# VHH binders against c4kar8: the designs that were tried, part 61

Target 1, 263 residues: c4kar8
Amino acid sequence: MAELSTPSPASPAPLDGGRGDELEKFTLRGARQILQLLQDLITHRGLITAHTGGGHSFMTAVLKVDEERGRVVLDPSPDPQANRRALAAPRLTCVTQLDGIRIQFPLVGLGEGQDKGRPALFAPLPAEMLRLQRREFYRLQVPLAHELSCLLKAEDLARKPVEVSARVIDIGAGGVAVVVPTGAAEFVIGGTLPACRLALPDGEPIELDLEVRNLNRQTQRNGTEQLRVGLRFAALPRAADTRIQRYIFKTERALNAKARGGL
Key: E = the ipSAE of ESMFold2; O = the ipSAE of OpenDDE; V2 = 0.75 times the mean of E and O plus 0.25 times the DockQ between their complexes.

## First folded at step 3 (VHH)

Design c25 (framework vhh_7n9e_1; at its last look DockQ between E and O 0.19; V2 from the best seeds 0.00; counts 0 for: pae E 4.0 > 2, unsure alone 63.9 < 65, placed apart)
Fold by ESMFold2-Fast, scan of step 3:
Structure c25 (fold): chain B 263 residues (1-263), chain A 127 residues (1-127)
Amino acid sequence: as target 1 above (263 residues)
Amino acid sequence: DVQLVESGGGLVQAGGSLRLSCAASGFTFSSYAMYWGRQAPGKGREWVSGISGRGGSTAYASSVKGRFTISRDNAKNTLYLQMNNLKPEDTALYYCARIEVYTYDESGTYEYEFDYWGQGTQVTVSS
């Protein structure tokens, strides 16, 4: 039918959402700048979350920039379904981070083949890349050694209260991203989770209210799928905000000191 | 192919009720959270309500909380929105949606981004 050919309204663009003017100043369109940034992602082994639509993503990496052919070479997923979703997608939204700076770019026209005898995904070079160099967009990747967790107050499949221990994978001024154990509870964007407990390495757990802002089924580099939940701090008390900012600052400083010591 | 087909809109007087339906096809319906969004004339799109894949969790915009109820029938691949005590301010085109979020707002928090696949169903509330 004609209605099935034209979605109405169209899906929002990654660089849209009522902030076009604000994001434009962070958008790179120079061919040399784009090539340099992609090469930096290769050099630093930057892991990329490639969103394929429908709340699905997979972890990939830029393996190579083929300047002569004007394309990027990406590491395919070991999960064939993730690769099929990627190839069927009209557009991939690639999200990564380099030195705390959020980097986002679209890839259109994804294909598959081989690079040096190994399976690979190919796409034309992006015409633009977003580089969000603002402190309020900073997300600390939580060191695995910290074993940071958040005890979520949620509801199970029967709408009964349940406590879910979730691993914190990143944290910023506005919220956390967590990995939720399979089957423990269901989440919905806009849902509120009252009286959750964020365990920082120092002191007592912080009690805070969280709002679900993102749900993503991410296929990892080993082929397993994880539910990742983005949570916004709702009604954050000043004392809690101070402790969270102190943890972020202290950890960032320690990581910077370790990096300088290793050099 | 993913399809979402909304129905149940119409003209209703203030204080009245309507039940919207959304027929889904082309994907494993019970594996996805589903959402209702709306757009009033001359205004931007706004999120109204959401429900998790098996219905264990629901959420509502403050403007409709207590008046609207979201539900789903996974055996029929159908999403519902029961709207009670309708107000003229509820006049809008209502969309069934899957949401994908991956951008940040100015506080460093993810913003809602609707991925609408349906054409919508018009709700008009007269006073």
Scores: ipSAE 0.538, ipTM 0.825, lowest interface PAE 1.6, mean pLDDT 82
Fold by OpenDDE, look of step 5:
Structure c25 (fold): chain B 263 residues (1-263), chain A 127 residues (1-127)
Amino acid sequence: as target 1 above (263 residues)
Amino acid sequence: DVQLVESGGGLVQAGGSLRLSCAASGFTFSSYAMYWGRQAPGKGREWVSGISGRGGSTAYASSVKGRFTISRDNAKNTLYLQMNNLKPEDTALYYCARIEVYTYDESGTYEYEFDYWGQGTQVTVSS
């Protein structure tokens, strides 16, 4: 009986190091909006990853919003050490997802106490919450069997031009996410990679300019580190766009047919 | 613990220059791309510039391109932003930032992204 590995929930899209105006569109600063979003997190029992710094984090949840006192109540970690780190941290970075939208908010001034006789963590309400509705475009998770790749023109650690063949893990109308070995090249958010080549199954590679939108270090189960790079199509010819859309549509249809017990 | 401490801000006249510094600690500085962001009064945080771990690649917002220069000294664990030809619209709290993305595999593969930011340094450009 092959245990059907439950598809791991889609990783929230990395924070677009958006050009100054882009992040503002996704930042909530209104007290009412913040309260509503926190309440929504409670209603949906959203699990929150709380980062304390130094690579340490713990799972928590918003238990209550105390509007009268202007504070949020969090579920403490079952690990006393995690709670100590949280209390000692100058800032707690909370990350969660609601309805497929990544939510990030800072908490400062953490304290411990009791809520209704149970241990709890307390913090002032966040001054801002980031709600990243980034996905203007659907991103198809690329089947491993398709072996899509993108040849990236980048610079290595010695600032020498290097070509890196990167596996495409997701694709949409607006760009691709790729994985590269750690140290294969240097990337910076906002940087442009000119004259890259996207390989599709249906023909010759597409030459295109890519803009680095996000960088994610990933540790695999085997302990190996990879870099996930989110790339935007900086300039996409119409013919290339049509090919990409066709690929996405065909692949989605095939995946859906398979899911329905077809083939 | 990751710490970022910005300095070098101040009051300057339009057309003037400032150099910002960010002292980093608690991590291998050269292994991370570093970024400058800013937040003007009543506006959201915006990206200003980025530099790769070894400084080989740089990027700039269109609003600052040609005026600002990002650099780093990995031996000193310090990030810099040279700001020339400053304009009133450059008035903001400037932040140093490191972006991190984690994959959590204990309950499955979950990817999340967060950033570390300093407290910021105030830059005010007078007309």
Scores: ipSAE 0.027, ipTM 0.517, lowest interface PAE 2.9, mean pLDDT 82
Fold by ESMFold2, look of step 5:
Structure c25 (fold): chain B 263 residues (1-263), chain A 127 residues (1-127)
Amino acid sequence: as target 1 above (263 residues)
Amino acid sequence: DVQLVESGGGLVQAGGSLRLSCAASGFTFSSYAMYWGRQAPGKGREWVSGISGRGGSTAYASSVKGRFTISRDNAKNTLYLQMNNLKPEDTALYYCARIEVYTYDESGTYEYEFDYWGQGTQVTVSS
């Protein structure tokens, strides 16, 4: 029975957009596997996007796994409203990556407290974690030093044409995610942005059409809200695809070489 | 606190028209893209149309493009759907919504989770 007439509680979304059976083989449910993966996130200082539902998310990290108490310790947001939303949510959907592999897991029963005298968030260990080892789900986190941008043709709040140079935060074979300040331009899911320009480090910008696939208000670690826009390549010439794949591959190799030289 | 209240549904004959309204309260209406969705008997929720916060951009499902027009009046905190040339397959419970969309692959597969939606207004299109 549908509950369309009332605000829904924040219910867990399906992990796969209707492909749950295909993703089950990537789902970890063993306690030891889960503990090890969480510890790996701590060791690599993985930055996590925690979705609270309603188009809201905030940035966090796993600070510690407390095996004795069976819980994880999370870094709170500097924005008090983001923390209040997290504590009010019956479930967080946490999304991150480890060595380019998408990691996703639910946290249920989030609570507030202190760890070593500092504010912290606590939750029981997740009952499952998705470790999605399929290449088509890979999204490269773009290093800040690369300053990748995508020029979007949109409308501002006064409904005037505007060109927005949006920072690219991740890139994959099928699209990009960008960030814009709230209010810089307006978007609608399903909308098409024609004649955008993706600036890669080599050559001229790639002209391409983009389709808006998601819109999320994201509270950054400094407390600032911005709009994260998921954009699909609507039609991608083969030469453009080759340049994008080469950028991803080269950047991955450079980041991996940095990790091997360390410590 | 967030409330969405739809009205304007009813029974019409095929080829007819209806105008739906959605009164919004409890949030800054003009800051959010708004959407119409529908649920036909025995089917899941379907996205129908969307409009940006200031109304400069619209999008439509292919099944309704050219027949339906979404609009909003931000001074009245009201969302509208003008439905023309109605067909029996348009029979559904229609609701307005704010949504969070998870896209799990880049092929355009959509997953929608509405963060708020109204009670809905029934549209029934006969013969």
Scores: ipSAE 0.244, ipTM 0.714, lowest interface PAE 4.0, mean pLDDT 79
OpenDDE, second read of step 4: ipSAE 0.024; ipTM 0.470
ESMFold2 (binder alone), look of step 5: mean pLDDT 78; pTM 0.769

Design c26 (framework vhh_7n9e_1)
Fold by ESMFold2-Fast, scan of step 3:
Structure c26 (fold): chain B 263 residues (1-263), chain A 127 residues (1-127)
Amino acid sequence: as target 1 above (263 residues)
Amino acid sequence: DVQLVESGGGLVQAGGSLRLSCAASGFTFSSYDMYWGRQAPGKGREWVSGISGSGGSTAYASSVKGRFTISRDNAKNTLYLQMNNLKPEDTALYYCARIEVYTYDESGTYEYEFDYWGQGTQVTVSS
């Protein structure tokens, strides 16, 4: 049959209209809907990853919606360099999750100032917000207690083979996101990592090929920086796919049951 | 103002070589991972190669691995693609790019999106 894995993915083009059209059905453009969603993020204390370009992001949160002035107030980073990147960026791509639903929105025209005597970032209200309400876009936030890891086969800065144990922070049907220790290895988007080992709580580790799909140097709420790597599963045997889906389903159910007090 | 300017394309016979250059300006070049992509007539855009900001890590599409070499000179803000053993199927418009935006594919994985890329340089390989 046809080859199942390839290190040569078609690159998403900046002008991919077909992809934009597909996402239109998940796009909110109504002012009231946008305001309500931003308020829901405040109510649930949703953490937001704000991508500032060049593979950099910082963790923030919506502190306030100023409806009268048509703007949002964001929590600045304790890292001054992250704030400088954000202020210099033509736009921020903000990504968060609410009740398992992925939410993404742009912010343009970021400024800095003060809110009630505290430093703050502010931007005009977004004209649109993306709310991906399809199960295929679902990503399970992996509980720290599961200690879920993936042993990556990569190269160090001297191009020598190295094995890196990376913590899995989220997992979906198509891949995982991991945190890589600083200096442990280098990655480039489109690179293939062969024979990696994904350790789930039950059974033997799953051996699989992973493709690097995103790289992000994220400044955390405490000011430290982490390298976060998004990895796509190459073709999986049905048994491996079934194990991954079962883990996601059971963990989601357990988390939902816990949130409802076991009801 | 971000600017990427490719050069070095041309007409070459199968089995020949070309070296492409990309001159970058308007940003701190050494802080960005850089990429080469191509688009052949009647086909979609295809990722060709990538290199980390330091130059320490590289990646290649299976179709070009072993034949193409990506490199950079951070002192000159220039990205290179050395293309050896060229084949007719390598005929395409080649352009360099950096990644600014992430979006989601159908599998729920973050997918990269090239926000800045140059106007390209044409490579034509005759048989």
Scores: ipSAE 0.225, ipTM 0.632, lowest interface PAE 4.2, mean pLDDT 81

Design c27 (framework vhh_7n9e_1)
Fold by OpenDDE, second read of step 4:
Structure c27 (fold): chain B 263 residues (1-263), chain A 127 residues (1-127)
Amino acid sequence: as target 1 above (263 residues)
Amino acid sequence: DVQLVESGGGLVQAGGSLRLSCAASGFTFSSYAMYWGRQAPGKGREWVSGISYSGGSTAYASSVKGRFTISRDNAKNTLYLQMNNLKPEDTALYYCARIEVYTYDESGTYEYEFDYWGQGTQVTVSS
């Protein structure tokens, strides 16, 4: 009778970027900080994607923080199978956003029960929470009237060089987000687009290198698909940086004045 | 269920070569850009290389540029990393990954993060 060694369940690859020194600065370990952040999630009714491993996840929310018992109460999935997977998982990886900042935290020791007569999931308070505030720079939403554009030097599917004029949606000291038609060019995260041209209202375009940091397909209300590309300034001359900062500052002031009922 | 399974790692001498493979399942592989990352002991995860959904565009970290080549076979749902002229500093657990996008702040800034990883394959380069 050959004991079929049950293959050790492949530990779900940590969704958390390895504990590199880079992530430590974003990791909250203080009990008070963790409690506050969880309470903020409750207040804002933040939806949480709970990953149970094996590519499975379900949507949940923090319903309550029980400080006396040192536990968090989660909303169970309407899918009983998802709940079973969650309970069987050695670790639940919770991912959410608060105020646009990605939050990730592990839960270990998940159990089921009732909270005030309603089914609930329970877990001990997380020992750590990752608050990924990676970008140091505020991004300004560019008014449509400013018609900022960026000429991207990219490649098509055949690796043929193409120039794509992209509308700038937002701009910050660290980069820009642009929109391009779907299929206009191929982008890869981490790729560099050399010698691009950012057009500002105050003068000649700025030549700069851009690094692709994110890609999002968006469907517009009219059904048209577009690609949003997040770009980091890979190399920015000091003079260009000054111009960008000036533009941002001036625009923010104008927007704030308008919001206050100023002409 | 999304699955990524890496293979091809091992022990190699400095100057040697390895070819990593990543078998993908549970999603439309040809619709996604794919990436290699690595994590050295005591270090954070770092991006190594990326390839567009069609394979038409590729990118490399400066540390591996000219030595590593990323490729894909969409018919086989497989990602590859050819690693040449390996160095001791290339010693790491290598991951195949898909990327998600998340918002950073209220202003709509975005960053990329790996959303799905394999278990990784160990590459050890001996001096």
Scores: ipSAE 0.026, ipTM 0.459, lowest interface PAE 4.0, mean pLDDT 83
Fold by ESMFold2-Fast, scan of step 3:
Structure c27 (fold): chain B 263 residues (1-263), chain A 127 residues (1-127)
Amino acid sequence: as target 1 above (263 residues)
Amino acid sequence: DVQLVESGGGLVQAGGSLRLSCAASGFTFSSYAMYWGRQAPGKGREWVSGISYSGGSTAYASSVKGRFTISRDNAKNTLYLQMNNLKPEDTALYYCARIEVYTYDESGTYEYEFDYWGQGTQVTVSS
């Protein structure tokens, strides 16, 4: 009978063991806590990246928590293909941030229907939610006004060197996430991009080596698709590390001041 | 309907060579980066190598760099791993994989998670 528990070759493989034990401190399992966190995401209009597998995701949001029916209501993608992938997926991995704190939770049993006459996706409430409150897990959402970019050195379809200007969407102590124009270059997880240039305010671009850690074709709220690339900093000179941390700190302080009404 | 079927494993002496193949079906192979992973007895799954959708970019684990070569034939929907100068430490079940990373690690990056993987092909390297 143990064969019923054996994963199929076509099913998502679980992560290597051990990390779950470290994350237990950050895992919410109480129904009241889960409901409160989902309500906080609604209140803050938090955008959620829902990973459907196969390197695909789409942007969604929690529209409503239906406590009576024990389910969450999500905003469907305007791209029908993204919705079809989501409905076919054995699970969604939902990732968002609240005040720089990473929140992650699984949804299983996704269905579609209508909420108040509008299309909606429905799923049972998650049994657990991960909320990473440690400072070292912090990722700053880069303000659009900063126009932060990273010049990536990659190869095109003909294996020729190409330089790609990528928009930085978030930044932390360990790396950045960027948006790459469709078709500009090819990336592979584990690949290294040497001598890239990160343009920070208040100085010359920082030259750094980056390692590709994730690739995701994300369907945006307007229905268009973009490639998002997660990049880890290779060992940085102390001066570069200091400049990055200073940028994060100054920007966080400015955002906090604005949230308090400015001044 | 995603299927990945590996072949080409076997028993080989240290210093020998093997070429692994992975036949892919049920998805648009030419649109995805593809990967090889392995699992040695008593260890978890580990990433070995990756290749971008056209083959223009490749990556290797430090333990195999310079000895292994990943390649693909998009017309045949087939992924390859040429393994040269094999060591006893390379003994493992080798998996073809389509991979996504969207779980979190302490460095502010994500851990590898295989979203599709095959049954594997056994490679045994004698000393």
Scores: ipSAE 0.481, ipTM 0.806, lowest interface PAE 2.0, mean pLDDT 81

Design c28 (framework vhh_7n9e_1)
Fold by OpenDDE, second read of step 4:
Structure c28 (fold): chain B 263 residues (1-263), chain A 127 residues (1-127)
Amino acid sequence: as target 1 above (263 residues)
Amino acid sequence: DVQLVESGGGLVQAGGSLRLSCAASGFTFSSYAMYWGRQAPGKGREWVSGISGSGGSTAYASSVKGRFTISRDNAKNTLYLQMNNLKPEDTALYYCARIEVYTWDESGTYEYEFDYWGQGTQVTVSS
């Protein structure tokens, strides 16, 4: 009788595209830590976007953690089709935010049932949860009136050098996020954009090198697609750093004053 | 549904070469940047390389720069990783990945990121 060694469940796929060393710092694998974080999500009634693959998602919440059975209970979608997709998916990718920190975790082995007579989705407790404190630095949302821009030196779809003027949507000591029209240029995470120019309101543009850290496809309400590019300052001169910090401080102060009715 | 299937892994001696492939389906392959990652035993997942949709832009981890080459054939919906001068420290499960990042603005702007990964292909480099 050959004991059919049940193939060890394939290790869950990585939760995020980051530098491995950085990702480990933010990955919770301890059972107690995972349970605590899930409980915090319950307490704060955190809405979760559950991705089922193929660009499909639905909104859910953690309703309960069943420690005895080692499972999490989720709120099903009001859309039966979304629930079917969720159940058919080999992996559910759950994304949420708690206290401004992005949380991501995979669920595998999703099932449906009832919890206290109500329809519910069930899954084994996640093996890991990613608590992404990616930003070393606070990011200021740039007021539209400031019209901050960054001239990006990139390549187009034909691999030709292009310069793209991108609107800066947020800025921090560590970098900027910009928006570009889809197709204006190609980017890759980890790529370097040399000799870019950041335009601040207080003077001449700052020349700097930028590293692509994230890429986000955004669909606007009007149906227009934009690409948000998160960029890290790869090399920032001290004088430039001072200017950026001054801008951030001044802008924050102004925004706070306005919020208090002082402007 | 998005599918990524890696192949080409195996056992190789130090200094040897391998070529990994990733077959993609269920999406417009050329519209997405694609990535290779790896996970060594007892270590976290790390990025190895990335390539833009057209293949015009590439990125490499410092640990593999000059040894590995990422490429793609958009007509075949296939991602490649040529690995030369392999070292024992390159031993890992190698994954191809697509990153998706979304923003919703019902009550403001919320950004989230998730990834699609294949099952991976094992690369073992013997000393």
Scores: ipSAE 0.026, ipTM 0.478, lowest interface PAE 4.0, mean pLDDT 82
Fold by ESMFold2-Fast, scan of step 3:
Structure c28 (fold): chain B 263 residues (1-263), chain A 127 residues (1-127)
Amino acid sequence: as target 1 above (263 residues)
Amino acid sequence: DVQLVESGGGLVQAGGSLRLSCAASGFTFSSYAMYWGRQAPGKGREWVSGISGSGGSTAYASSVKGRFTISRDNAKNTLYLQMNNLKPEDTALYYCARIEVYTWDESGTYEYEFDYWGQGTQVTVSS
């Protein structure tokens, strides 16, 4: 009963006790698959948000995997208080992306020490990792040059209708993530934003209904506050779905060609 | 110091009604979206409903839509859940929650929530 009043560890999803069985097919439990995925995060220098509970998180990265000792070595926060919170936490919930695929895993039994004379955090290898490689979970990071935007129809703090042009930072088959200035509009998780307009580089804006799935406030290193809003396509018309998929496919192909040094 | 205190639960017959209340303190109540969640015995937590800071926007889980109404009184720092046409499946401990996330994210990694929960109020619906 002691857990009833304790602030829960950060939830990586809306409050939804029914999703566990559906997510099981995306859960990696094989030791070789887990090791390979962690190595991929190292190779791609993937930044990880580690949630320590109590509303706190910090940015980290896997520095190396110590297979002999069965542990991962993590980059500590530059904030000593964040490190103290992490060490006191019963578990960390680590969330990251690799090539637009959401990756999530728990770490239990965090300790501190040094790696090659530098401060480091370490934890036992996770027994499981979630890799959401499903059409609705794939997220293309939108190139800034594309200037992708979504005109949101929402309400301000005084219940007045407002239109907010939000920059789209990622897009998938199931939705978009956008950035808005803090205070520009009100959002509620599960709320519907009707008749929003998604502007792709080619053609007319796509009119669609969006459901708010996630809200997070971020302070950038320059002190700028932003609200990141995860939005799900509530009812996507067939023609709109086709246009979004074509945009994702073409953009990913172009980015892959660029990464290989092709033109 | 965020505090959320739920009340109003009890025993009710199927088809009946209850109104839950949540008294909030330690933060500017009107500036935050507020939520109701529930947990049935032996089950995980389920999101039930949400309301924006001004009360202008609301959301409901499909299992309760049309039967439950969320509302708030910002002058009294109080959140409400009006539950009508209750079913045995609605039997659960009901929690008031404030969900918020703060993160440093230069990679585009996000989509996670942080929970502040009250201790809950028990709702039992009999046949």
Scores: ipSAE 0.342, ipTM 0.730, lowest interface PAE 3.0, mean pLDDT 79

